# Designs tried in a protein design chat: VHH binders against Leucine-rich colipase-like protein 1 (LRCOL1). Part 22

Target 1, 137 residues: Leucine-rich colipase-like protein 1 (LRCOL1), of Homo sapiens (Human) (a6ncl2)
Amino acid sequence: GYGPQKKLNLSHKGIGEPCRRHEECQSNCCTINSLAPHTLCTPKTIFLQCLPWRKPNGYRCSHDSECQSSCCVRNNSPQELCTPQSVFLQCVPWRKPNGDFCSSHQECHSQCCIQLREYSPFRCIPRTGILAQCLPL
Below, E stands for the ipSAE of ESMFold2; O stands for the ipSAE of OpenDDE; V2 stands for 0.75 times the mean of E and O plus 0.25 times the DockQ between their complexes.

## First folded at step 24 (VHH; framework vhh_7nfr_2)

Design o1 (from j1 with Y101W W107L; at its last look DockQ between E and O 0.27; V2 from the best seeds 0.00; counts 0 for: framework grips)
Fold by OpenDDE, look of step 25:
Formats: sequence, structure tokens, C-alpha cells
Structure o1 (fold): chain B 137 residues (1-137), chain A 124 residues (1-124)
Amino acid sequence: as target 1 above (137 residues)
Amino acid sequence: QVQLQESGGGLVQPGGSLRLSCAASGFTFSSHEMSWVRQAPGEGREWVSSITSYGDETYYADSVKGRFTIARDNVKNTLYLLMDSLKSDDTAVYYCARDHWDSSGYLTEMFDVWGQGTQVTVSS
């Protein structure tokens, strides 16, 4: 007798349910809650960013693109894990490279977050020359 | 042709709200960091807010922190600026701009594409 084929009712996940991809959600929006490191199906609003889910540090990965840190490495483990990114792919706290947007000096590898021009955003800048004094505006 | 077009500006009373939009065309919007810049009468241009290509990070000038929200819809190729608790000092022409960062040699930042701007006037 042909057993009942379990119809995998791939029902879309509702709001508040854990997700990995936008397509899993009825809302087509799977986002990281700012208050929790969990990705949940969230209502899609004009001001809600529906970003591709990326894995936090410590999670298994296969590619750098899977990780929030953009760093998937094997550190004395048979498994590749998302790790804080460094210029040399070392297990150091991740800091932003030169050129990235920043809000504080501490965010930058250079420890220098400055506004080059009055109409430009703050960016991580090398601590060299007169322009890189990293003084509070 | 690469183009940015702002909309949503207008006259509002202090404490009011506005939502600006910037429609992008002619380029891969999702590949570019975007910013809002404003220019008040008789003053220079002032950076207001920036958002990363995918919208995972947002940044604000101190003068607008807590009041303004930058967002983007990469499907619609649109940049947004929600402005709450508007003040008279927020009166300016608001421009959306495509960020360009050159890391070759001397680190320089520039905006390579600008919109025409939209007027925001906050007045009682």
C-alpha cells in the first residue's frame, strides 16, 4: 500500500517566527532584530531593511559571505566558523578598515573616524598627516 | 543615464514631519552607498545621513540624530529620509548623493552623482 505522501506544506513562516531567508517568510522579510541576535520574519515596511541573513560569530560557515563579519575561517577547528575579521584574518575584534563609514574612533582599525569635508560622512581614515588628527568636531 | 531625483520636500511647521524620497536610475543602486546632504540658505553643504549599500548600517549627523531616519529600498531603487521633530534649523535644500570612495593612493571621498535637490522649509 502506497503510504500517504506527507504533503510538505511549505507554509510561509508568520511574523515573529525564526527564519534564514526572506523567502521563508510570508512577508518576504527576514531581518535581524536589533534587540536580539535572532533573525525573525518581520513585517515589510518602507523603513525596514530586509537584508540577506548573515551568520553571527561562532556559527558554521562555508563562505565569507555567510558571515556578518565577512570572515569564515578555520581556527584550530575542523569546522569553519564565522569569526571577527581582521586584515590578516586573525581572531581579533573586528574593526572597520579605512574607507568605511563610522560613528566613533573605536570602530576603526585606525582608531580614526573623521569627516573629511563638511558635506561628507564620517569615515575611517589612516592616522597620518594633518587631516588625521582625529579631533572631535 | 545615471540619475537621482529627490521628492517629498515642502513647508512644515516646527515639530512636524516629512518624508523625502530619492529615485535612482541608470546604475545598480544596491551597489552604492548613499547619503543625504543639505544646504541651508547662505551656508555650505552639510552632511546629514548615510547608509551602506545593503542598508545594514546607518549614520547620522549629530544635529539630526534621533530625529531623522535614513532607509533604502533596493528593489525600488529608492532612498528615503524620514524627518521627525523638524526644527527651523532644518530648513534647507536636501540632496541625495551617491557616495564614491577612492582608496587608491590618498583616501578621498566624493559624491559622483547628485540629485537636483528638494526644498524643505520649517517655519511657523
Scores: ipSAE 0.381, ipTM 0.794, lowest interface PAE 0.8, mean pLDDT 83
Fold by ESMFold2, look of step 25:
Structure o1 (fold): chain B 137 residues (1-137), chain A 124 residues (1-124)
Amino acid sequence: as target 1 above (137 residues)
Amino acid sequence: QVQLQESGGGLVQPGGSLRLSCAASGFTFSSHEMSWVRQAPGEGREWVSSITSYGDETYYADSVKGRFTIARDNVKNTLYLLMDSLKSDDTAVYYCARDHWDSSGYLTEMFDVWGQGTQVTVSS
């Protein structure tokens, strides 16, 4: 899914929206997109300095430098996608969110692909509460 | 009125084939994941197969993998189950069901619409 679309306005533009001036962005940061000639709204550090915009996880990429995570990998996808980086600086594959159909634990962000009941399909399930150990009900 | 109606069941010999159909009405069929679930006499319901809303991914219980094929036609609003190499333990009432998932769905009902079922009997 591509999520909700943001409606553009001059004082309320979010991260990744095109801009010409800092004031157009909620962050007050309008900086050069790393991959294109135009400028985009970008985050600001706690020291009030503008960061360059890089792609979030799940976006199509060609080089690690395009991604916020510094990870551009193919993860059983037709093309490379930005994926998370672990605390050990490994690129982590992008995985299915909770609720998606699945065949194996490794497909799921939760690492939990189970059939909750005999009549239910296998789905990616959160590891929280009574399901923390990834066991059916 | 949201409805699912199965057809195509019947009596078949072991090794035979059947094609089940499920006609959907009263909702946007192409926006919903769909499943087949079966219930043998005296047993609980057992998941058989599921298909994504656009039909690009299909999933099967181990007991039917390689023998059954799920498919959908989003123009005709119809779900199918092609059953090959049938054996006696495939005897059951087969239901089509509309999948339902939300953040609490794993603690409540996973299907919000059910068909009436169609009987499949495999005997020699």
Scores: ipSAE 0.569, ipTM 0.872, lowest interface PAE 1.1, mean pLDDT 79
ESMFold2, look of step 24: ipSAE 0.514; ipTM 0.858
ESMFold2 (binder alone), look of step 24: mean pLDDT 81; pTM 0.813
OpenDDE, look of step 24: ipSAE 0.000; ipTM 0.293
ESMFold2 (binder alone), look of step 25: mean pLDDT 81; pTM 0.814
ESMFold2, look of step 26: ipSAE 0.471; ipTM 0.840
ESMFold2 (binder alone), look of step 26: mean pLDDT 80; pTM 0.816
OpenDDE, look of step 26: ipSAE 0.229; ipTM 0.666

Design o2 (from j1 with H100F W107L; at its last look DockQ between E and O 0.02; V2 from the best seeds 0.00; counts 0 for: pae O 7.2 > 2, placed apart)
Fold by ESMFold2, look of step 24:
Structure o2 (fold): chain B 137 residues (1-137), chain A 124 residues (1-124)
Amino acid sequence: as target 1 above (137 residues)
Amino acid sequence: QVQLQESGGGLVQPGGSLRLSCAASGFTFSSHEMSWVRQAPGEGREWVSSITSYGDETYYADSVKGRFTIARDNVKNTLYLLMDSLKSDDTAVYYCARDFYDSSGYLTEMFDVWGQGTQVTVSS
């Protein structure tokens, strides 16, 4: 069941988030990914078409074809992830932005994966003097 | 009305299993990361497990890794915690919580919605 219809129609869902309707998405595009059982927020093409979705960088994958980048590699992660592809068609490393869940410092762009409180999950955070274990080497 | 309601707690023997459920209402469940947090008698709250909005990534505290499984059903708006190989140290009130994400990438708050909790008791 769904809650009462009180929601302001402000589209805030990013690419790859589950959706039911186009207007839930910042892209105004909610389409089927042929590799997933659910509709997801998807970017429109230059010609404003809502085409089937492929996984952006950072998503788990099994094959290169699942990824927008055509790169599915076991970068600095225990599992294969979609990573960027250079202009020379080489798969390059990708790291999680601040705020993403993480398991190790190396997963994060900031190189800092911390549990701030006993009741919080581990997340990528900006480096600060508050957390000495994440100071630059 | 944004609401989380846990169920499925109870009394279980060591080595037993339980499935906790958390029914979500009043918000778009599928757009939010979710966590389980527990509080043992006389102790502070302890993070147990987290799951991304689509369910493609799961994370566990070391104390429960390999024994607990977090899952979600975005059609039924329900979060689950499958607990196996329960120990006396797992005795606690288990809370379902909606994670908060700062758009700037700075983590200033942890959770903005909590359930009322469900008691899990592991007795020998």
Scores: ipSAE 0.460, ipTM 0.830, lowest interface PAE 1.5, mean pLDDT 79
Fold by OpenDDE, look of step 24:
Structure o2 (fold): chain B 137 residues (1-137), chain A 124 residues (1-124)
Amino acid sequence: as target 1 above (137 residues)
Amino acid sequence: QVQLQESGGGLVQPGGSLRLSCAASGFTFSSHEMSWVRQAPGEGREWVSSITSYGDETYYADSVKGRFTIARDNVKNTLYLLMDSLKSDDTAVYYCARDFYDSSGYLTEMFDVWGQGTQVTVSS
């Protein structure tokens, strides 16, 4: 059953809109850094901090133009959508492989789980260099 | 036509090893992050591992960490999964998947292209 949809705060970014911070999205969820997997967050929502963009040779980028990642957002406007330091990804609630909610990170395959459609599999993978979006809960 | 084709699956005893391959065609392989996902009988699809476009970073599910190694050859347009110390719980159909980003670089669907899968059976 569709759990109670959290009322969208009008001040938050809409579903599918990009976020720079988790506070901009539907939930002020805990930020999980992929480099610090032991950070505990609420099991309902996770805002994954992605690793910095890297050049094809594996070195860190000093500027987004140096990166060839498919997940780097390059707008026509000089928007700092691709920061070389970190990018956040808003994730749907933690889910076990069977679809149940997780009580801890260890019960899930990743700090970030995404289910876009009701009957689609849960996709829990860390990301690097992607712009966060407000995803449906 | 965009296509992924898995191979290398089979029957293996516990503690054994397998190497899966995924041949990509119809798209710029080096421009996409790639992943392995598995599905055991009666279970949902489970993420296994991911690798960045140029292989500079790799990620693993806790269940396979230390045992599996993801790799890619962008010259050969091939994704690999080296599976060591296989367990019965690793029995599943293993799928190769292309990570998807929209034209603006935003995440919409995590995977947009799937292979047909290759069966891995770990049994004594």
Scores: ipSAE 0.017, ipTM 0.274, lowest interface PAE 7.2, mean pLDDT 66
ESMFold2 (binder alone), look of step 24: mean pLDDT 82; pTM 0.821

Design o3 (from j1 with T108E; at its last look DockQ between E and O 0.07; V2 from the best seeds 0.00; counts 0 for: pae O 7.2 > 2, placed apart)
Fold by ESMFold2, look of step 24:
Structure o3 (fold): chain B 137 residues (1-137), chain A 124 residues (1-124)
Amino acid sequence: as target 1 above (137 residues)
Amino acid sequence: QVQLQESGGGLVQPGGSLRLSCAASGFTFSSHEMSWVRQAPGEGREWVSSITSYGDETYYADSVKGRFTIARDNVKNTLYLLMDSLKSDDTAVYYCARDHYDSSGYWEEMFDVWGQGTQVTVSS
């Protein structure tokens, strides 16, 4: 509990050592410094800012904050990738237009991926009438 | 004339493998989505698998996922279906089909060119 020795032990780590809090590092900067998701003691910038390294476009991600673009979306790929934001500064997943092949409702702009005939592939179909057209029976 | 010709069917034991081929002629093969469709004895036609024109996306019926692989060779104008771990329920005539989606309705799904079919029989 008490005393300054507790904080002194936390401020001993050099650049590249694993950390959870800034105070653990001699640099006073504990942040993402590489492709690995865990935080490491890191030098501050020229402006004395403790900034995380962020992934460029095309890197696998789990959260928007991992990306330089601030946009982590599944754009019809098997995993989420860092992606440029749209021309309207929107970070939304691109979705397939009507007529494209699909595997699930969420792939489609219409949110409707249906097999119209038993011999037909699944395709993104316009929502016409009532939502029940996309509901499994 | 536009033609699709399947080959590679035959008799195979359960757990066996077959490779179906579909030779395309009379049209620009690389511009068309393609599908495999099958018809078991006494049943209607059932979609099996589809592939985009460049081959960058492939889709499978649940009954064949993990066992079948669709592929295309746009240089040789040939569509393939690699069938592994075959089961008796896979016994059917397999058709190669050129996909045609009617954009005016969005409720129609048509294949405008069909092959003659090749028989696959899975039995001991």
Scores: ipSAE 0.378, ipTM 0.813, lowest interface PAE 2.0, mean pLDDT 80
Fold by OpenDDE, look of step 24:
Structure o3 (fold): chain B 137 residues (1-137), chain A 124 residues (1-124)
Amino acid sequence: as target 1 above (137 residues)
Amino acid sequence: QVQLQESGGGLVQPGGSLRLSCAASGFTFSSHEMSWVRQAPGEGREWVSSITSYGDETYYADSVKGRFTIARDNVKNTLYLLMDSLKSDDTAVYYCARDHYDSSGYWEEMFDVWGQGTQVTVSS
């Protein structure tokens, strides 16, 4: 299974192949889904599948607590983007409101960080932000 | 006080069944995704199963898929794990865990609240 494993696979996984930990990947751009902790390796772009949101108007929340999912994305407005079913997050270069690259997610509009290893702290990739894609129900 | 408390563990023979419960208190249970994590002796923690806030979706580790069922009762503030067809390899301390949530929306850890755990022993 995925998540914390007893044995380390020393072979590098190819792009798009599931990994148990980011060290198995050919790149450090490897993410784990919190509820389905599959780790996926990507060359430059990480796709995160956020949890379903169940707010009836499900699009704009002032706080993630208003949604049934903690996976919310802050856009250019102070509002967080919620979707009825799920949000796919794609790693993109982070930009500050002034257009500069970010060194941390707090400097940017992205509130989503990635977990490289299960039970490790969530991490943000420097200068890499999140592009959110809404999925229909 | 935010608290999780597991129960229902015990000794069972291979092929047997158990139902674990996790009582949540001190927070809005229905606002949080919940998970089960287990730890066998001498091993690291292993994710077992997760469930969304209102139970719309469930997720399972490959090792337990088809045998375990996660469920929740948001009225009772209780998380469940139905374990069928238990194997010796399922022997572990099973923990209830709240998925990380903060008011800022930032994720620091995967889980931020843990129960004390309940022992499950599968042995002939």
Scores: ipSAE 0.023, ipTM 0.293, lowest interface PAE 7.2, mean pLDDT 68
ESMFold2 (binder alone), look of step 24: mean pLDDT 82; pTM 0.828

Design o4 (from j1 with S104K; at its last look DockQ between E and O 0.02; V2 from the best seeds 0.00; counts 0 for: pae O 10.7 > 2, framework grips, placed apart)
Fold by OpenDDE, look of step 24:
Structure o4 (fold): chain B 137 residues (1-137), chain A 124 residues (1-124)
Amino acid sequence: as target 1 above (137 residues)
Amino acid sequence: QVQLQESGGGLVQPGGSLRLSCAASGFTFSSHEMSWVRQAPGEGREWVSSITSYGDETYYADSVKGRFTIARDNVKNTLYLLMDSLKSDDTAVYYCARDHYDSKGYWTEMFDVWGQGTQVTVSS
């Protein structure tokens, strides 16, 4: 069976669904790039996801063209320019593993913390992939 | 049946080391990010560490960074947590967890499979 269920706000768009306004999304996603202090805040801000480097049938790709997405994260491997890892920038709510809101970063699923608004606390978001390190591709 | 089973917990003195293992079965282990989560007595569950499907990246809570190392063997379908320089505050039940993905393949901030947990007690 499934573990803890994420508490969803039915009034908000689901993860990956496009928003016309930030208020439609599960979080107000006006993120700040921690490495370059640029505000990533657009009305059409959506969860940026590089889907796993998988074929439509779920098997590993040998080339990104075989994948259901063209998601390719380059690494320093001489034999593989691309990794099968997903790269995510998701402005998801600051949630615990059980779906509840976090009171501290250590309670959250990921230590990938993005400042959603200028001078606001960092929000931890799930992240995966290489090189992106919580930053957009 | 999808299953996770932890082992390797025990009693250790402060400054000691432990290695936890998590045996996965019933699913394609190499296709899932995996995590360790712990729960101290009277406290909520706390995220400890995560590792990507192929082990390319690892993530740690600030409380364990520099002391703990997460690793995986996808051939053996096993997740590991190497714990060094253990402190009394590390005392908890440690759970192995499979990271959850939604129907669209998005990485969510939750876990969909848990092990039974293994007790780690750090005491002099």
Scores: ipSAE 0.007, ipTM 0.242, lowest interface PAE 10.7, mean pLDDT 67
Fold by ESMFold2, look of step 24:
Structure o4 (fold): chain B 137 residues (1-137), chain A 124 residues (1-124)
Amino acid sequence: as target 1 above (137 residues)
Amino acid sequence: QVQLQESGGGLVQPGGSLRLSCAASGFTFSSHEMSWVRQAPGEGREWVSSITSYGDETYYADSVKGRFTIARDNVKNTLYLLMDSLKSDDTAVYYCARDHYDSKGYWTEMFDVWGQGTQVTVSS
């Protein structure tokens, strides 16, 4: 017979082939494995989990879970970027040093973003005083 | 030898647009942060916009956000200010300035080189 015997969804696709369902893949894992919104047959983890690709350091993000590092923080940039965790698995953002341009206190390591003169740009400045107040010098 | 020279000012209707240019010479332009500063008649100087040395970050005064765009061309050693939706409050002499800032505290030397200024007049 010559029926449609080739219309059988078996797990025959190798790593990197496009897919819609896990069952199409030899790995039984069909997920996003790059920045592109395409699902591809992908290896499972050592714990046999089918996990989507996560962004490496330096890529734009909105949530910690998007990042391989599990850290989505602002580091001297107008937007949050995937950033390495500390040695104690904490997300500690690198903040702008004194003298850098800024638009908010939170961008600065000093937590102080000040316009010293009406004609000057806002810049990160050192905190001064016993209470570490954010005052112009 | 160090020089900044503005051009592109003029008379424009409310809601109009202008493109200011600032030609830099006598120094390594790509190594310096740059700013636009303006001075309206009878008033002090007011910061307008700043740009990092490679142009990867731009900053604007609240009064011009969404209407003005700062840009630079480090090949041509030129700073730009694209002004859109101009209002009467934007009437001023516009200066380009080379930022000078030492993170160790020379707060009194915000700009060490200034252009001669270009007049922008917004009137009916």
Scores: ipSAE 0.395, ipTM 0.822, lowest interface PAE 2.0, mean pLDDT 80
ESMFold2 (binder alone), look of step 24: mean pLDDT 82; pTM 0.831

Design o6 (from j1 with Y54H H100F; at its last look DockQ between E and O 0.09; V2 from the best seeds 0.00; counts 0 for: pae O 5.2 > 2, placed apart)
Fold by OpenDDE, look of step 24:
Structure o6 (fold): chain B 137 residues (1-137), chain A 124 residues (1-124)
Amino acid sequence: as target 1 above (137 residues)
Amino acid sequence: QVQLQESGGGLVQPGGSLRLSCAASGFTFSSHEMSWVRQAPGEGREWVSSITSHGDETYYADSVKGRFTIARDNVKNTLYLLMDSLKSDDTAVYYCARDFYDSSGYWTEMFDVWGQGTQVTVSS
């Protein structure tokens, strides 16, 4: 199982509200808005903005720097495909058996930890076939 | 055995510089995105920097932009972090981490291999 979860306070910050830590949010998921220097509470699904680069979507590239977005998909070939400039990242509230956040993948059952580009603890999630997806803008 | 080993940490004065190294073994280093993550005392782990498999693109946390430089040598299977203009707030254990892709092949900010970390202390 996921282990015990910390009791949610009804006073926890909602989606879109500024927070300093994951624990402050009902979703236990905080991201930094690139347009605003504030950390915001997010839903269980995190949307990350990809950086614009050169090749248009659907074209093959050797590495992500060649693509119009920072989202490159690895197919069965050695080449990557450029994808839209947004990443859909699953933010699963997986915790240690004691209910705490994970600091490494070994602490979680999934053996997969996501580190957001913010000052926050790792979130370990189940490793599935689709943990993140590049979405159209 | 897949392994990452950090080195180069130490005590330095504010404004000083350090170069961290991460030796990778047991996997095709050049096929993986790599990252640095740090953890200050009493705080969670913070993403610091990432670099693409071929080094063509680098990413930095706002807190270290302009001061830190990530680099890699795929011939030597080594990841580097050049840290300039160090501040007290940079004090932390610095970890090398291997990024991984899910089965769908999409790029993610997930890590599946960690080093043991190297201590960096910035103090006057």
Scores: ipSAE 0.025, ipTM 0.269, lowest interface PAE 5.2, mean pLDDT 69
Fold by ESMFold2, look of step 24:
Structure o6 (fold): chain B 137 residues (1-137), chain A 124 residues (1-124)
Amino acid sequence: as target 1 above (137 residues)
Amino acid sequence: QVQLQESGGGLVQPGGSLRLSCAASGFTFSSHEMSWVRQAPGEGREWVSSITSHGDETYYADSVKGRFTIARDNVKNTLYLLMDSLKSDDTAVYYCARDFYDSSGYWTEMFDVWGQGTQVTVSS
């Protein structure tokens, strides 16, 4: 009969052509290869991996997986940005040292942002006690 | 002798504005964090606002956020509190204070220098 739908299972599309499935591409790789959201037939890596393009450092992100660095954190910015990992491959935001003014526990290296007295500002303080609890002095 | 002296307090109607000043002497003002603290009649002291030594970060209590602005002039050795949209609840003695904290192993916050205070009264 007649088929109005085009179901091509052959890998015929070349690099740069729009696609929805890997199988449409001669490369067998249909992924994002730029900042634009379009999936295109894309070369695999020399290890035969079909990897999406990922955002360089400084680009806005929501998840670690969007970034080449695999690190999407809020540092000195009002929004999360792709950021280099530490020398030990740790994806942690920079945090304020003890003694700095703060507005939330998360801003502090100690994870403790406390107003010690009603008339005092909030500051990053070390965790006190053996249990490393965030308690007042 | 380390000294802080406030000025600029007074009587103002609700919705009005006022600018407090705090003149610092006897120390290197630009090396110290500074705060404003207020005390309403019959109440304990309440933190209002703080500013870093170079003025690059400012912090505010929730009760004043969006209405008050802390500023400093490190050339004139003067701390300021610009108060806008004043409410009856802002009636208090306002103090400027020099921040100090112990870094040794646990932090005992102190204000090691206080001014004399300046009265702000927001009338009906």
Scores: ipSAE 0.398, ipTM 0.815, lowest interface PAE 2.0, mean pLDDT 80
ESMFold2 (binder alone), look of step 24: mean pLDDT 82; pTM 0.823

## First folded at step 25 (VHH; framework vhh_7nfr_2)

Design ser (from i3 with E33S W54S D99S Y101S Y106S W107S M110S; at its last look DockQ between E and O 0.11; V2 from the best seeds 0.00; counts 0 for: pae O 8.7 > 2, framework grips, placed apart)
Fold by ESMFold2, look of step 25:
Structure ser (fold): chain B 137 residues (1-137), chain A 124 residues (1-124)
Amino acid sequence: as target 1 above (137 residues)
Amino acid sequence: QVQLQESGGGLVQPGGSLRLSCAASGFTFSSHSMSWVRQAPGEGREWVSSITSSGDETYYADSVKGRFTIARDNVKNTLYLLMDSLKSDDTAVYYCARSHSDSSGSSTESFDVWGQGTQVTVSS
């Protein structure tokens, strides 16, 4: 362990540190974040607004309001997660982006879940070529 | 290149213990809060634990309180998750994540760097 570096008289907490007041944060933005049990220092928008963070697609949720998409639904499991919203305001299934761990082709947006190296994890990969066939798991 | 790399995952019996490590490079590790996030197959991402930049405060999801311990070593630029009393419900890919550091407020994500993940499997 290395000791603390410089301590400021006025707190200038970094992003992700717990706070109760905006002025504790370098960002001057202390707001509720769904990934932590309390308000955390968070960046302001490009218009200098201190907006509460909401979960992107793929995050576990309990209520629609937690999600940027306003969609907190089951994705063929008891576990609810944030899913995309269609242009008709209906919640659609979320699929994993390329690079994510997977166990079946259907989990992936690309519909391709393979093991690129022996003993490596299965991951969603982009399909290439017109006739490229994704290998079964 | 800013990078996080998890290790230490594996197959463990129920009630067993496991230590995850996350090696950080390409940034000032000691200036960022760090977190562990997990995702079971076919499920959404779930926050597990967080630790402040200095390590003076730690936070845990209710599902892991009393069983998991988050720690960091700011000299070795390494984040740890010590997992005890493991249950089948703990089976997931575990990700190390860095808190977003942005004075301009241009990001909508609370974490801006993610590791590739390490698999933890609790039998039964």
Scores: ipSAE 0.026, ipTM 0.483, lowest interface PAE 7.5, mean pLDDT 77
Fold by OpenDDE, look of step 25:
Structure ser (fold): chain B 137 residues (1-137), chain A 124 residues (1-124)
Amino acid sequence: as target 1 above (137 residues)
Amino acid sequence: QVQLQESGGGLVQPGGSLRLSCAASGFTFSSHSMSWVRQAPGEGREWVSSITSSGDETYYADSVKGRFTIARDNVKNTLYLLMDSLKSDDTAVYYCARSHSDSSGSSTESFDVWGQGTQVTVSS
């Protein structure tokens, strides 16, 4: 008896085809090939874990989770890049340096965003001394 | 010590050609897939091309497909990138990178060794 031809759900991608999610693949496994920074449908084997591709150091990123290093930071770069984790470099969100325009204290490296003068733009101000509570003037 | 050293970069006019080389040392070159990655000013790193350890398979970014050719000489422990029909957008530092084959069976696309890079500038 002709067993029910498993209707190749034409919606599922075959092995080697580009994918974004595991569900897109017939194998239910969308993983990165080490040779190209593309996620491809791969055969599901007992030993192959379907891990999402993570970006190596120097690649553009938006979130820490995108990076192999789990560290996406803007270090004197116009863009956030995956950065190697060093013992001393905690992946801290990029904050604006002193003097830059800000809208909240959290945006500033100093954690202090204030108006120096009435009607002046808010700027990141350095915290100096014991009294440097970022108090609104 | 495992090292990669790029060379061959320079200033070229649009439409010109350039050949980059990457000298590998300190490891069994023929056992590793290799890649070229570039970084334009103010931009993040961008994958350009990869080649398998044996050279049997090559891969290219869409932006360079048909213009660039990756090759390798396993006897000379050298990786090459032939760049034809160069465009201004190709201006970048080009890095040679070794692909890390995780022996644990999880093929994570990771580069574990990088060169210092060579500057390619395409300008009229």
Scores: ipSAE 0.012, ipTM 0.275, lowest interface PAE 8.7, mean pLDDT 78
ESMFold2 (binder alone), look of step 25: mean pLDDT 81; pTM 0.824

